# VHH binders against Tyrosine-protein phosphatase non-receptor type 20 (PTPN20): the designs that were tried, part 10

Target 1, 254 residues: Tyrosine-protein phosphatase non-receptor type 20 (PTPN20), of Homo sapiens (Human) (q4jdl3r159to412)
Amino acid sequence: IMQEFMALELKNLPGEFNSGNQPSNREKNRYRDILPYDSTRVPLGKSKDYINASYIRIVNCGEEYFYIATQGPLLSTIDDFWQMVLENNSNVIAMITREIEGGIIKCYHYWPISLKKPLELKHFRVFLENYQILQYFIIRMFQVVEKSTGTSHSVKQLQFTKWPDHGTPASADSFIKYIRYARKSHLTGPMVVHCSAGIGRTGVFLCVDVVFCAIVKNCSFNIMDIVAQMREQRSGMVQTKEQYHFCYDIVLEV

## First folded at step 24 (VHH)

Design BB4 (from AA4 with H111V)
Fold by OpenDDE, last read:
Structure BB4 (fold): chain B 254 residues (1-254), chain A 122 residues (1-122)
Amino acid sequence: as target 1 above (254 residues)
Amino acid sequence: EVQLVESGGGVVQPGGSLRLSCAASGFTILEYHLYWYRQAAGIERELIASITDSGSTNYADSVKGRFTISRDNSENTMYLQMNSLRAEDTGLYYCVKGYRTYYDEKWHLDVWGQGTLVTVSS
């Protein structure tokens, strides 16, 4: 397993980071050193505006799995985030981070604080219809309205709340249930998956989701191949050796 | 384009007070660590105050208890309230924007303002 991880680290990274490094786009990145490839970045609108997000397409056993991997939104990029969700017709958001971890801001809340008051953005209005706080994750149901057209979109957000600040979850079972629930909830568009940077925990989610789908379909899979595909489309996916090992551990539990 | 413009500097008597402003544009101040530096004549620049993206503040020993760093998110402006000013506080004051990197888990200095002059003299 560790040899595989090291082999992945030695592979050349394809693509350029020109869009993310543009002066006008720099402040749209949570981390200056985490950027999408130009070839896989998610363009916004007709003008192809910038957001730190990547299309991820994984092929396994003749099936293609389609995701958007992205950073946790900044205050200034919340509107862009919802634009991305609506333009791609995504109905599920998997959030694998808390807003604050270890006293450090990891993500800004991009949803309403209460059921009574919607989140007013420049181009969107977000309503919280209901929420459920479970032991390991939170379910939020949103109604998102595009102000210009009046178009409404139902979106389910699933926030995993038990990923430690460092390392991987102690119990694989909780994360397994989380991933399965997300897949079950998925209806349209690419699943939007984010953590803080959109590469570590996000990569683990994507990898394990593909594996679970393969198992359900009685298809073979190769974790190294899956991660390699992800890294070709977003740099740093499944960031650490512990996270990579965790992917294998989860598979053993099913 | 990211810009920082300091203002509020001037001449003040010892024991007096000044309030410096740093007007930011091209970015949202709430998302960044911000810093106040100063440079006295013949002395290297020194960090005197900082405010994190989460609102935590830190001060150099030389100004602790006398200076207060704050920010107004609605105005996208950072402030430095300076009380009980001393002759040794004389210098050019700079506001600085930080940026964050993921792999090293650090904040770095990014953009500097042009500075505003503070002169404490009787």
Scores: ipSAE 0.918, ipTM 0.953, lowest interface PAE 0.4, mean pLDDT 96
Fold by ESMFold2, fold request of step 25:
Order: structure tokens, then C-alpha cells, then sequence
Structure BB4 (fold): chain B 254 residues (1-254), chain A 122 residues (1-122)
């Protein structure tokens, strides 16, 4: 497992980060050193504006699984985030972080705080229709209305709240249930998956989702191959040795 | 364009007060570590105060209890309130914005203002 991770770390991947490095876009990145490849970045609108987000397509047994891996939104990028979700027709957001962990800001609160007051954005209005607080994750149902047309779109956000500040969860069962629920909730567009930087916990989510889809279909899978595919499309996916090992640990519990 | 513009410097007597302002444009100050540095003639720039993105503050021992760093999101402006000024507080005061890196979990200095001069003299 360790040797596989080191082999993935040593691969030289040809890719450029020109869009994320432009002076006009630098402040749109939560972390200066975590950038989407130009070739797979998610464009915003007709002018192909910048957001720190990457399309990820993982192929296994002839099936393609489609995601957007993105950073946790900044206060200044909340409008961009919702624009991305709507333009890609995504109905599921998986959030694998708390807003603040250990006194450190990991992601800004990008949704309406209460059922009473919608979030007012430049082009959209986001309503919180209901929520459920479960043992390990929170389900929030949003209705997003585009102001210019009045059209609306339903989005389910699933926030996993029990990932430890460092390392990986001791209990894989709750994370498996969370991922399976997210997959069952999926109807349209790529799943939007984020943590703080959009590479570590996000990478684990994508890997495990593909693996359990393969198990359900009685297909084979190769975790090293799945992670290799991700890394070609967003640099550094599955960040640490511990996270990589956790992908195997989850599978072995089945 | 990211820009920091300091103001509020001037000449004051020992024991007096000044309030420095740092107007920011091209970024949202709440998202960043911000710093005040000063440089006296003939010496290196020194960190005198900082405020984190979460609002925690830190001060050099030489200014603790006399200086207060703060910020106002509605004006996108950082401040340094300087009380009980001493001759050794004379210098050019810089406002600095940081940037965050993921792999080392650190904040680094990024953009500097041009500075505002504070002179404490009798």
C-alpha cells in the first residue's frame, strides 16, 4: 500500500496551472498551492471565468462516474460556487468538513442560515427548505432560484461532520453510509464534492464511491488505478498515506 | 489588482496617540492574515502586530498594551491604534497581506503597502 502511494507521488504529470496563477484569479484560491489543471477546470459562464474546481471522470468496468472536486468556498467565491452548481445541473453537494476545525477556518458558510431568510446572491436566491441532523452528517435541502428567469433547481447538501482534524476516521462504517446516501441521492449532473482544499478527503470520497458502485455491480476495481485517474484531473487527490490506506481499510470492512 | 494603502502617519509628541489605517482593495480582508511591520532608520523591518483570518491577534513585546490591531469588514480596512508613543516607535509602518498554503499549513507574506511615516519627537 505504501509502495503504491509512493509510486503515485513520484509520477510526473504534464499539466499547467495558468488560470489559477493569473493575478486576477489568485485571490479566488483558498490555498495558493492547490490549483486546478487548466485542461480540466470548471469554467463559469460563457466567458469561462475561474473557480478553483476540477471535473473528475473515473472509468471502471465500462462505467463512468462524474464529479466536480472543488475547494471549500471562500466568502468572496460563494456566488461563483452556486453558479457552478447550477450551470452543471448538479443536485448533490457532498461537504466533508466542518466550517471551523481546531479554531482554523476550513470553509465559509455558503448556504442560508435559517428557514426564514434566503441567501441573496447576485444572480440567485437560495432557500433552505428543510434539514435533518443525523448522527454523522447533516442533510440540507435547498431550492435555488435564478432571479432573471424565475427557474428553480433543487440541491441536496450532505455535510459529514465527524472527520477528525488530523488523520482519518476510526470508524469507516459511518463514512460508508454517508457516501452511499450521497450516491442514492444523485439524480443529475456531476456530484459536487469538497472539503477544505478539495483534494484529500474529497479524493477518499470519490475513490470509495467508485469502489462500492463496482461492488454493487459485481465488477472488479483497482484503488491505485482509481486514484491515478483522479490525479490526472486534479493534482494531489488523496493527499496523505493515511488517506490512501483508509481507502483500502474501508473496502476490507465489506 | 491587490492593493494596500496606509494612512494616518505623522509627527506626534512622546505619550501621544495615532491611528493608522490600511485600506485594502482586490481582496476580502476577512479571508487573510494581516500584519503591521515597522522599519526604523538603519534597521530591518520588524513585525509589530498581526491579526489572523479568525480574528486572533498577536503583538511584539515592545508594543503590547500600547498598540491595538483591528479590522472593519464593511470598510475593508485594517487599523493600528497606537497609544503612549515613544521615540523608539519612530519609523515607516507597513501594512502586509498574507497568503495561505495547504501542504505546509503556513501563512506567508504576500503584498506590502508603501508605508506611512510615524515620527515621535519632542
Amino acid sequence: as target 1 above (254 residues)
Amino acid sequence: EVQLVESGGGVVQPGGSLRLSCAASGFTILEYHLYWYRQAAGIERELIASITDSGSTNYADSVKGRFTISRDNSENTMYLQMNSLRAEDTGLYYCVKGYRTYYDEKWHLDVWGQGTLVTVSS
Scores: ipSAE 0.758, ipTM 0.884, lowest interface PAE 0.7, mean pLDDT 91
Fold by OpenDDE, last read:
Structure BB4 (fold): chain B 254 residues (1-254), chain A 122 residues (1-122)
Amino acid sequence: as target 1 above (254 residues)
Amino acid sequence: EVQLVESGGGVVQPGGSLRLSCAASGFTILEYHLYWYRQAAGIERELIASITDSGSTNYADSVKGRFTISRDNSENTMYLQMNSLRAEDTGLYYCVKGYRTYYDEKWHLDVWGQGTLVTVSS
C-alpha cells in the first residue's frame, strides 16, 4: 500500500495551472498552492469565469463516475459556488469539513443559518428547507433560486462532521454510511465534493465511492488506478499516505 | 487587482494618538491575515501588529497595550489605533496582505501598501 502511494507521488502530471495563477483569479483560491488544472477546471457561465474546482471523471469496469472536486468556498466565492452547482445541475453536495477546525477557518458556510431567513447572494437566494443532525453527519435540504430567471433547484448537502483535524476518521463505518447515503441521494449532474482544499478528504470520498459502486456491480477495482486517474485531473487528490491507507481500510470493512 | 492604501499618518506630539487606515481592494479582508509593519529611518522593517482571518490579534512587545489592530469588513478596511505615541514610534507604516499555502500550513506576506508616515515629535 505504501509503495503504491509512493509510486503515485513520483508520477509526473502534465497539467498546467495558468488560469488559477492569473492575477485576477488568485484571490479566488483558498490556498495559493492548490489550483485546478486548466484542462479540467470548471468554467462558470458563458465567459468561462474561474472557480477553484475540477471535473473528475473516473472510469472503472466500463463505468464512468462524474464529480466536481472543489475547495471550501470563501466568503467572496459563495456566489460562484452556487453558480457552479446549478450550472452543472448537481443535486448533491458532499462537504467533508467543518467551517472551523482547530481554530482555523476551513470553509465559509454557504447556506442559511436558519430556516426563517434565506441566504441572499448576488445572483442566488438559498433557502434552508430542513435539516437533520445525525451522529456523524448533517443533512441539509436547500431550495436555491436563481434571481435572474426565478428558476429553483433542490439541492441536498451532506456534511461529514467527524473527520479529525489530523489523520483519518476513527470509525470507518461512519464514513461508509455517509458515502452510501450520498450516492443514494444522487440524482443529477456530477456530485459536488469538497473539503477545505478539495484534494485530501475529497479524494478519499471519490475513491471510496467508486469502490463501493464497483462492489455493488460486482466489478473489479484497483485503488491505485482510481487515485491515479484522480490525480491526473486534480493535483494532490488523496493527499496523505494515511488517507490512502484509509481507502484500503474502508474496503476491508465492506 | 489587489491594492492596499494606507492613510492617517501625520505629525503628533508624544502621548498623542493617531488612527491609521488601510483601505483594501481586489480582495476581501475577512479572508486573509493582515499585518502592520513599520520602518524607522535606518532600521529594518518590523512587524508590529497582525490580525488573522478569524479575528485573532497579535502585537509586538514595543506596541502592546498602546496599539490596537482592527478591521471593518463592511468597508473592507483595516485600522491601527495608536495611543500613547512615543518618539520611537516615528516611521513609515505599511499594511500588508497575507496569503495562505496548504502544504506548509503557513501564511506568507503578499502585497504591501505604499505606506503612511507617522512622526512623533515635541
Scores: ipSAE 0.915, ipTM 0.953, lowest interface PAE 0.4, mean pLDDT 96
Fold by ESMFold2, last read:
Structure BB4 (fold): chain B 254 residues (1-254), chain A 122 residues (1-122)
Amino acid sequence: as target 1 above (254 residues)
Amino acid sequence: EVQLVESGGGVVQPGGSLRLSCAASGFTILEYHLYWYRQAAGIERELIASITDSGSTNYADSVKGRFTISRDNSENTMYLQMNSLRAEDTGLYYCVKGYRTYYDEKWHLDVWGQGTLVTVSS
């Protein structure tokens, strides 16, 4: 397992980060050193404006799994985030972080807090229609309305709340149930997946989702190949050896 | 383009008060660590006060209890309230914005304002 991770770490992938490094875009990044490749970044609108987000397409057993891997939104990028979701027709957001962990801000609150007051953004209105608080994750149902067109889209957000501050979950069972629920909830567009930087926990989610889909179809899979595909499309996906090992741990349990 | 513009400097007598402002453009101050530095003649720049993105504040021992850093998110402006001013507080005061890096989990100094001069004299 370690041999594989070290091989992935040593691989020198070509790619450019010019859009995220432009002075006009630097403050749209939560972390200055975590940027999408220019070739796979998610453009916003006709002008192809910048958001720290990457399209990820993973192929396994002739099936293609389509995601957007992105950072946890900043206060200043909340409008951009919802624009991205609407323009890509995504109906599932998987959030694999709490807003604050160990006193450190990981992601801004980008959704309405209550059923009574919608979130008013410059171009969008986001309504919370329903929510359920489970032991390990929170389910939120949203209606997102673009003010100028009246375009409306249903979005389910699934926030995993029990990833430890350090390392990986002690029990894989709850995380597996979370991923299965997210996949079952998917209807349209790429699944939008984020943590804080959009590479670590996000990478684990994508890998395990593809592996589970392969198991259900009685198809082969190769975790190293899946992670290699991700890393070609967003730098540093599955950040640590512990996260990489966790992908294998989940598979052995399933 | 990220810019920081200090104002509020001037001449004040010992024991007096002064409030410095730092108007920010091109970024949202709530999302970043912010700092006040000062530079007296012949001395290296000194960190005087800081406020984190979460709102926690820190002060140099030389100003603790006399200076207060704050921010007004609606005006995108940071302040330094300076009370009980002393001659040794004389200097050029800079507003600084940080940036965050993921792999080292650190904040670094990024953009500096032009500075505003504070002179404490009789």
Scores: ipSAE 0.768, ipTM 0.887, lowest interface PAE 0.6, mean pLDDT 91
Fold by OpenDDE, fold request of step 25:
Structure BB4 (fold): chain B 254 residues (1-254), chain A 122 residues (1-122)
Amino acid sequence: as target 1 above (254 residues)
Amino acid sequence: EVQLVESGGGVVQPGGSLRLSCAASGFTILEYHLYWYRQAAGIERELIASITDSGSTNYADSVKGRFTISRDNSENTMYLQMNSLRAEDTGLYYCVKGYRTYYDEKWHLDVWGQGTLVTVSS
């Protein structure tokens, strides 16, 4: 397992980061050193505006799995985030971070804080219709209205709340349930998956989701191959050796 | 384009007060760590105050109890209230923006303003 991870780390990928490094886009990145590849970045609108997000396509056993991996929104990029979600017709958001971890802001809440008051953005209005707090994750149901057209979209957000600041979840079972629930909830578009940077925890989610789908379909899978595919499309996916090992641990429990 | 413009500097007598402003453009101040530096003539620049993206503040010992760093998110402006000014507070004051990196989990200094001059003299 560790040898595989090391081999992945040594692989030189030719991806370019020109768009994310443009002065006009630089402040749209939560981290200066986490950027999307130009070839896989998610363009916004007709003008192809910038957001730190990547299309991720994983092929396993002849089937393609389609995701958007992205950073946790900044205050200034919340509107862009919802634009992305709606333009891609995504009905599920998997959030694998808390807003604050260890006293550090990891993600700005891009949803209303109450059922009574919508989140007013420049181009969108987000309503919280209902929410459920479970032991390991939170379910939020949104109605997102595009102000220009009046069109409304239903979006489900699933926030995993028990990933520690450092390391991996203590309970593999809790994360398994979370991933399965997300997959079951998925209906349209690519599943939008994010943590803080959109590479570590996000990568683990994507990998394990593909594996679970393979198991259900009685298909073979290779974790190294899956992670390799992800890294070709977004740098740093499954960031740490512990996270990589965790992918294997989860599979063994299923 | 990211810009920081300091203002509010001037000449003041010992014991007096000044309020410096740092008007930010091209970014949202709430998302970043911001800093006040000062540089006296012939002396290395000194970090005197900081405010984190979460609003936590820190001060150099030389200004603790006398200076207060704050920000107004609606105006996208950071402030430095300076009370009980001393001759040794004389210098050029800079507003500085930080940026965050993921792999080293650190904040770094990014963009500097042009500075505003504070002169404390009798």
Scores: ipSAE 0.916, ipTM 0.953, lowest interface PAE 0.4, mean pLDDT 96

Design BB4 (from AA4 with H111V)
Fold by ESMFold2, fold request of step 25:
Structure BB4 (fold): chain B 254 residues (1-254), chain A 122 residues (1-122)
Amino acid sequence: as target 1 above (254 residues)
Amino acid sequence: EVQLVESGGGVVQPGGSLRLSCAASGFTILEYHLYWYRQAAGIERELIASITDSGSTNYADSVKGRFTISRDNSENTMYLQMNSLRAEDTGLYYCVKGYRTYYDEKWHLDVWGQGTLVTVSS
């Protein structure tokens, strides 16, 4: 397993990060060293504005799984984040981090904090319709209303709250249930998945989701191939050897 | 364009007070570690105070209890309240913005202001 991870780390992938490195976009990145490739970045609007986010398409057994992997939004990028979600018609957001872990900010809270007051965006309002707190994750149901037309779109956010500060979850079962619920919730657009940087926990989520879909269809899969595909589309997906090992651990549990 | 503009420096008697301001543009100060450095004649720049993106503060021993760093997110401005000033506090005071890197889990110094002069003399 570790030999495979080392091979993935040594592979020299071609790609450019010019959009994320532009001075005008530099402050839109949570981490200066985590950037989307120019070729796979998610554009905003007709002008193709910048957000730190990547389209990820994973092919396995002739099936294609479509995601957006992105950083945890900054205060200054909340509008951009919701614009991205709506322009791509995504109905599921998987958030694999708490906002603050060990006193360190991982992600800004980018949603309305109460049922009473919506989040006001440039062109939309985001209403918190309902939430449910489960042992391992929080389900939030949002209605997003375009201000000019009154049309609405439903978005379900699933926040996994039990990932430890370091390493991987002690119980794979909790994370498996979370991923299964996210897949079951999916209806439209790419599934939007983020942690803090949008590469580590996010990479594990994508890999395990594809593997579970393959298992359900009695179809073959190769974890190394799945991770290799991801890394071609967003640099550094599945950050650590422990996270890579966890992908195998989850599969062997099933 | 990211810019930091210091103000509030001047000449003050020992024991006096000054409040320095650092007006930021081109970024949201709440999202970044911010720092005050000072440079006295013949000495390298010294970290005086810092405030993290989460709001935690840290001070050099030489100023602890006398200086207070703060920020006003609505004005996008950082402050340094300097009380009980001493002759050794004389120097150019710089505000600095950090940037964050993921793989080393560190904050690095990024953009510096031009500095504001503080002179403490009888």
Scores: ipSAE 0.768, ipTM 0.889, lowest interface PAE 0.6, mean pLDDT 91
Fold by OpenDDE, fold request of step 25:
Structure BB4 (fold): chain B 254 residues (1-254), chain A 122 residues (1-122)
Amino acid sequence: as target 1 above (254 residues)
Amino acid sequence: EVQLVESGGGVVQPGGSLRLSCAASGFTILEYHLYWYRQAAGIERELIASITDSGSTNYADSVKGRFTISRDNSENTMYLQMNSLRAEDTGLYYCVKGYRTYYDEKWHLDVWGQGTLVTVSS
């Protein structure tokens, strides 16, 4: 397992980061050193505006799995985030971070704080229809209205709340349930998956989701191959050796 | 384009007060660590105050209890309230924007303003 991870680390990927490094786009990145590849970045609107997000396509056993991996929104990029979700017709958001971890801001909340008052954005209005707080994750149901057209979209957000600041979850079972629920909830578009940077925890989610789908379909899978595909499309996916090992550990629990 | 423009500097008597402003453009100040530096003649620049993205403030011992760093998010402006000014507070004051890196988990200095001159003299 560790040899595989090291082999992945040694791979030289030819991706370019020109869009993310543009002066006009720099402040749209949460981290200066986490950027999407130009070839896989998610363009916004007709003008192909910038957001730190990547299309991720994983092929396993003849089937393609389609995701968007992205950073946790900044205050100034919340509107862009919802634009991305709606333009891609995504009905599920998987959030694998808390807003604040260890006293550090990891993500701005991009949803209403109450059922009574919507979140007002420049181009969108987000209504919280209902929510459920479970032991391991939170389920939020949104109605998102595009102000220009009046069109409404239903979106489900699933926030995993038990990933520690450092390391991996103590309970693999909790994360398994989370991933399965997300997959079950998925109906349209690519699943939008984010943590803080959109590479570590996000990568683990994508990898394990593909593996679970393979198992259900009685298909073979290779974790190294899956992670390799992700890294070709977004740099740093499944960031640490512990996270990589955790992918294997989860598989053993199923 | 990211810009920081300091203002509010001037001449003040010892014991007086002055409020500096740092008008930011091209970014949202709430999302970043911001800093006040100053440089006296013949002395290296020093960090005197900081405010984190979460609103936590820190001060150098030389200004603690006398200076207050704050921000107005609606105006996208950072301030430095300076009270009980001393001759040794004389210098050029700079507003500085930080940026965050993921792999080293650190904040770094990014863009500097042009500075505003503060002169404390009797």
Scores: ipSAE 0.918, ipTM 0.953, lowest interface PAE 0.4, mean pLDDT 96
Fold by ESMFold2, last read:
Structure BB4 (fold): chain B 254 residues (1-254), chain A 122 residues (1-122)
Amino acid sequence: as target 1 above (254 residues)
Amino acid sequence: EVQLVESGGGVVQPGGSLRLSCAASGFTILEYHLYWYRQAAGIERELIASITDSGSTNYADSVKGRFTISRDNSENTMYLQMNSLRAEDTGLYYCVKGYRTYYDEKWHLDVWGQGTLVTVSS
């Protein structure tokens, strides 16, 4: 497992980060050193504006699994985040972080606080219709209304709350249940998956989701190949050897 | 374009007060660590106050209890309230914006303002 991770770390992947490095876009990145490749970045609107987000397509057993891997939204990028979700027709957001961990801001609160007051954005309103707090994740149901057309979009957000500040969860079972619920909830568009930087926990989520789908369909899978595919499309996916090992640990508990 | 513009410097007597402002454009101040540095003649720039993106503050021992850093999101402006000023507080005061890196888990100095001069004399 360690030798596989070392081999993935040593690969020299060609790709450019020009859009994220433009002076006008630098402040749209939570971390200056975590950028989407130009070739796979998610464009916003007709002018193809910038957001720190990457399309990820993982192929296994002739099936393609489609995601958007993205950073946790900044205060200044909340509008862009919701625009991305709606333009890609995504109905599931998987959030694999708390807003603050160990006193450190990991992600801005980008959704309405209560059932009573919607989040007012420039082009849309986000209504919290319902929520359910479980011991390991929170389910939030949103209706997102485009101001110009009045059309509504349903979005389910699933926030995993039990990932430790450092390392990996002590119990894989709760994370497995979270991923399975997210997959069952998926209807349209790519699943939008984020943590703080959009590479570590996000990479683990994508890997394990593809593996579970393969198991359900009685198909083979190769975790190294899955991680290699995602790293071609967003740099540094599955950040640490501990996270890589955890992907194997989760699968073996199934 | 990211820009920081200091104001509020001037001449003040010992024991007096000044409030410095740092108007920011091209970024949202609440998302960044922000700093006040000062430079007296013949001395290297000194960090005197900082505020983190989460709102935690830190001060150099030389100004602790006398200076207060704050920020106002609605004006996108950082402030330094300077009370009980002393002759050694004389210098050019800079506001600085940081940037964050993931792999080393650090904040680094990024953009500096032009500075505003504070002179404490009688």
Scores: ipSAE 0.770, ipTM 0.891, lowest interface PAE 0.6, mean pLDDT 91
Fold by OpenDDE, last read:
Structure BB4 (fold): chain B 254 residues (1-254), chain A 122 residues (1-122)
Amino acid sequence: as target 1 above (254 residues)
Amino acid sequence: EVQLVESGGGVVQPGGSLRLSCAASGFTILEYHLYWYRQAAGIERELIASITDSGSTNYADSVKGRFTISRDNSENTMYLQMNSLRAEDTGLYYCVKGYRTYYDEKWHLDVWGQGTLVTVSS
C-alpha cells in the first residue's frame, strides 16, 4: 500500500494552472497552492468564468463515474459555487468537512442558517427546506432559485461531521454509511464533492464511492488506478498516505 | 486587482490618539489574515498587530493594551485604534494582506499598502 502511494507521488502529472493563477482569479482560491488544472476546471457560464473546481471522470470496469471536486467555498465564491451546482444539474453535494476545525476556518457555510430566512446571493436564493442531524452526518434539503428566471432546483447536501481534525476516522463504518447514502441520493449531474481544499478527504470519498459501485456491480477495481486517474485531473487527490491507507481499510470493512 | 490604501496618519502629541484605516479592494477582508506593520526611521519594520480570518487578534508587546485592531466587513476596511501614543510609535504604518497555503498550513504575507505616516511629537 505504501509503495503504491509513493509510486503515485512520483508520477508526473499533466496540466497547467494558468487560469487559477490569473490575477483576477487568485482571490477565488481558498489556498494559493491548490489550483485546478486548466484542462479539467469547471467553467462557469458562457464566459467560462473561474471557480476552483475540477471535473473528475473515473473509469472502472467500463463504466464512467462523474464528479466535481472543489474547495470549500469562500464567502466571495458562494454565488459561483451555486452557479456551478445548478449549471451542471447536480442534485447532491457531499461536504466532508466542518466549517471550523481546530479553530481554523475550513469552509464558509453556503447555506441559510435557518429555515425561515433564505440565503440571498447575487444570482441565487437558497432556501433550507429541512435538515436532519444524524450521528455521523447532516442532511440538508435546499430549494435553490435562480433569480433571473425564477427556476427552482432541489439540491441535497450531505455533510460528514466526524472526520477528525487530524488523520482519518477511527471507524470506517460511519463513513461507509455516509458514502452509500450519498450515492443512493444521487440522481442527476456530477456529484459535487468538497472538503476544505477539495483534494484530501474529497479524494477519499471519490475513490471509495467508485469502489463501492464496483462491488455492487461485481466489477473488479484497483485503488491505485482509481487514485491515479483522479490525480491526473486534480492535483493532490487523496493527499496523504494515511488517507490512501484508509481507502484500503474501508474496502476491508465491506 | 488587490489594493490596500492606508489613511489616518498624522502628527499627534504624546498621549494622544489616532485611528488608522486600511481600505481594501479586490478581495474580501473576512477571508484573510490582515496585519499592521510599522517602520521607524533607521529601524527594521515590525509586526505590531494582526487579525485572523476568524477574528482573533494578536499584538506586539510594544503596543499591547494601547492599540486595537479591528475590521468592518461592510466597508471592507481594517482599522488600528492607537491610544496613549508615544514618541517611539512614530513611523510609517502599513496594512498587509495575507494568503493561505494548504500544504504548509501557513499564512504568508501577500500585498502591502503604501503606508501612512504617524508622527508622535511634542
Scores: ipSAE 0.918, ipTM 0.953, lowest interface PAE 0.4, mean pLDDT 96
Fold by OpenDDE, look of step 24:
Structure BB4 (fold): chain B 254 residues (1-254), chain A 122 residues (1-122)
Amino acid sequence: as target 1 above (254 residues)
Amino acid sequence: EVQLVESGGGVVQPGGSLRLSCAASGFTILEYHLYWYRQAAGIERELIASITDSGSTNYADSVKGRFTISRDNSENTMYLQMNSLRAEDTGLYYCVKGYRTYYDEKWHLDVWGQGTLVTVSS
């Protein structure tokens, strides 16, 4: 397993980071050293505006799985985030981080704090319709209104809350349930998956989701191949050796 | 374009007070660590105060208890309230923006303002 991880790091990956490195886009990145490839970045609107997000397409056993991997929104990019979600007709957001971890801001609240008051953005209004706090993750149902058209979209957010700052989840079973629930909830568009940087925990989610789908379909899978595909489309996917190992461990629990 | 513009410097007597402002443009101050540096004549630049994106503040021992760093998100401006000023506080004061990197888990210094001069003299 460790040898595989090392081998993945040695592979030369194609891609440029020109868009993310433009002066006008620099402040839209949570981390200066985490950027999307130009070839896989998610364009916004007709002008193809910038957001730190990548299309991820994984092929396994003849089936293609389609995701958007992205960083946790900044305060200044919340509107862009929702634009991305709606333009891609995504109905599920998987959030694998808390807003604050270890005293460090990992993601800004891009949803309403209460059921009574919507989040007012420049182009969108986000309503929290209902929420459920479970032991390991939170389910939020949103109604998102595009102000220009009045069109409303239903979006489900699933936030996993028990991934520690360092390491991997203590309960593999809890994360399995989380991933399965996300997949079951998916209806349209690419699943939007984010953590803080959109590469570590996000990569693990994508990998395990594909594996679970393969198992359900009685298809073979190769974790190294899946991660390799992801890294070709977003640099650094499944960031650490511990995370990579966790991908194997969690499969053994199924 | 990212820009920081300091203001509020001037001449003040020992024991007096000043409030420095740092007006930011091109970015949202709430998203970044911000710093106040100062440079006295013939002395190296000194970090005197910082405020994190989460609002945590830190001070150099030389200014602790006398200076207060704060920010107004609505105005996109950072402040430095300076009380009980001393002659040794004389210098050019700089506002600095940070940036975050993922792999080293650190904040780095990014953009500097032009500075504002503070002179404490009887």
Scores: ipSAE 0.905, ipTM 0.947, lowest interface PAE 0.5, mean pLDDT 95

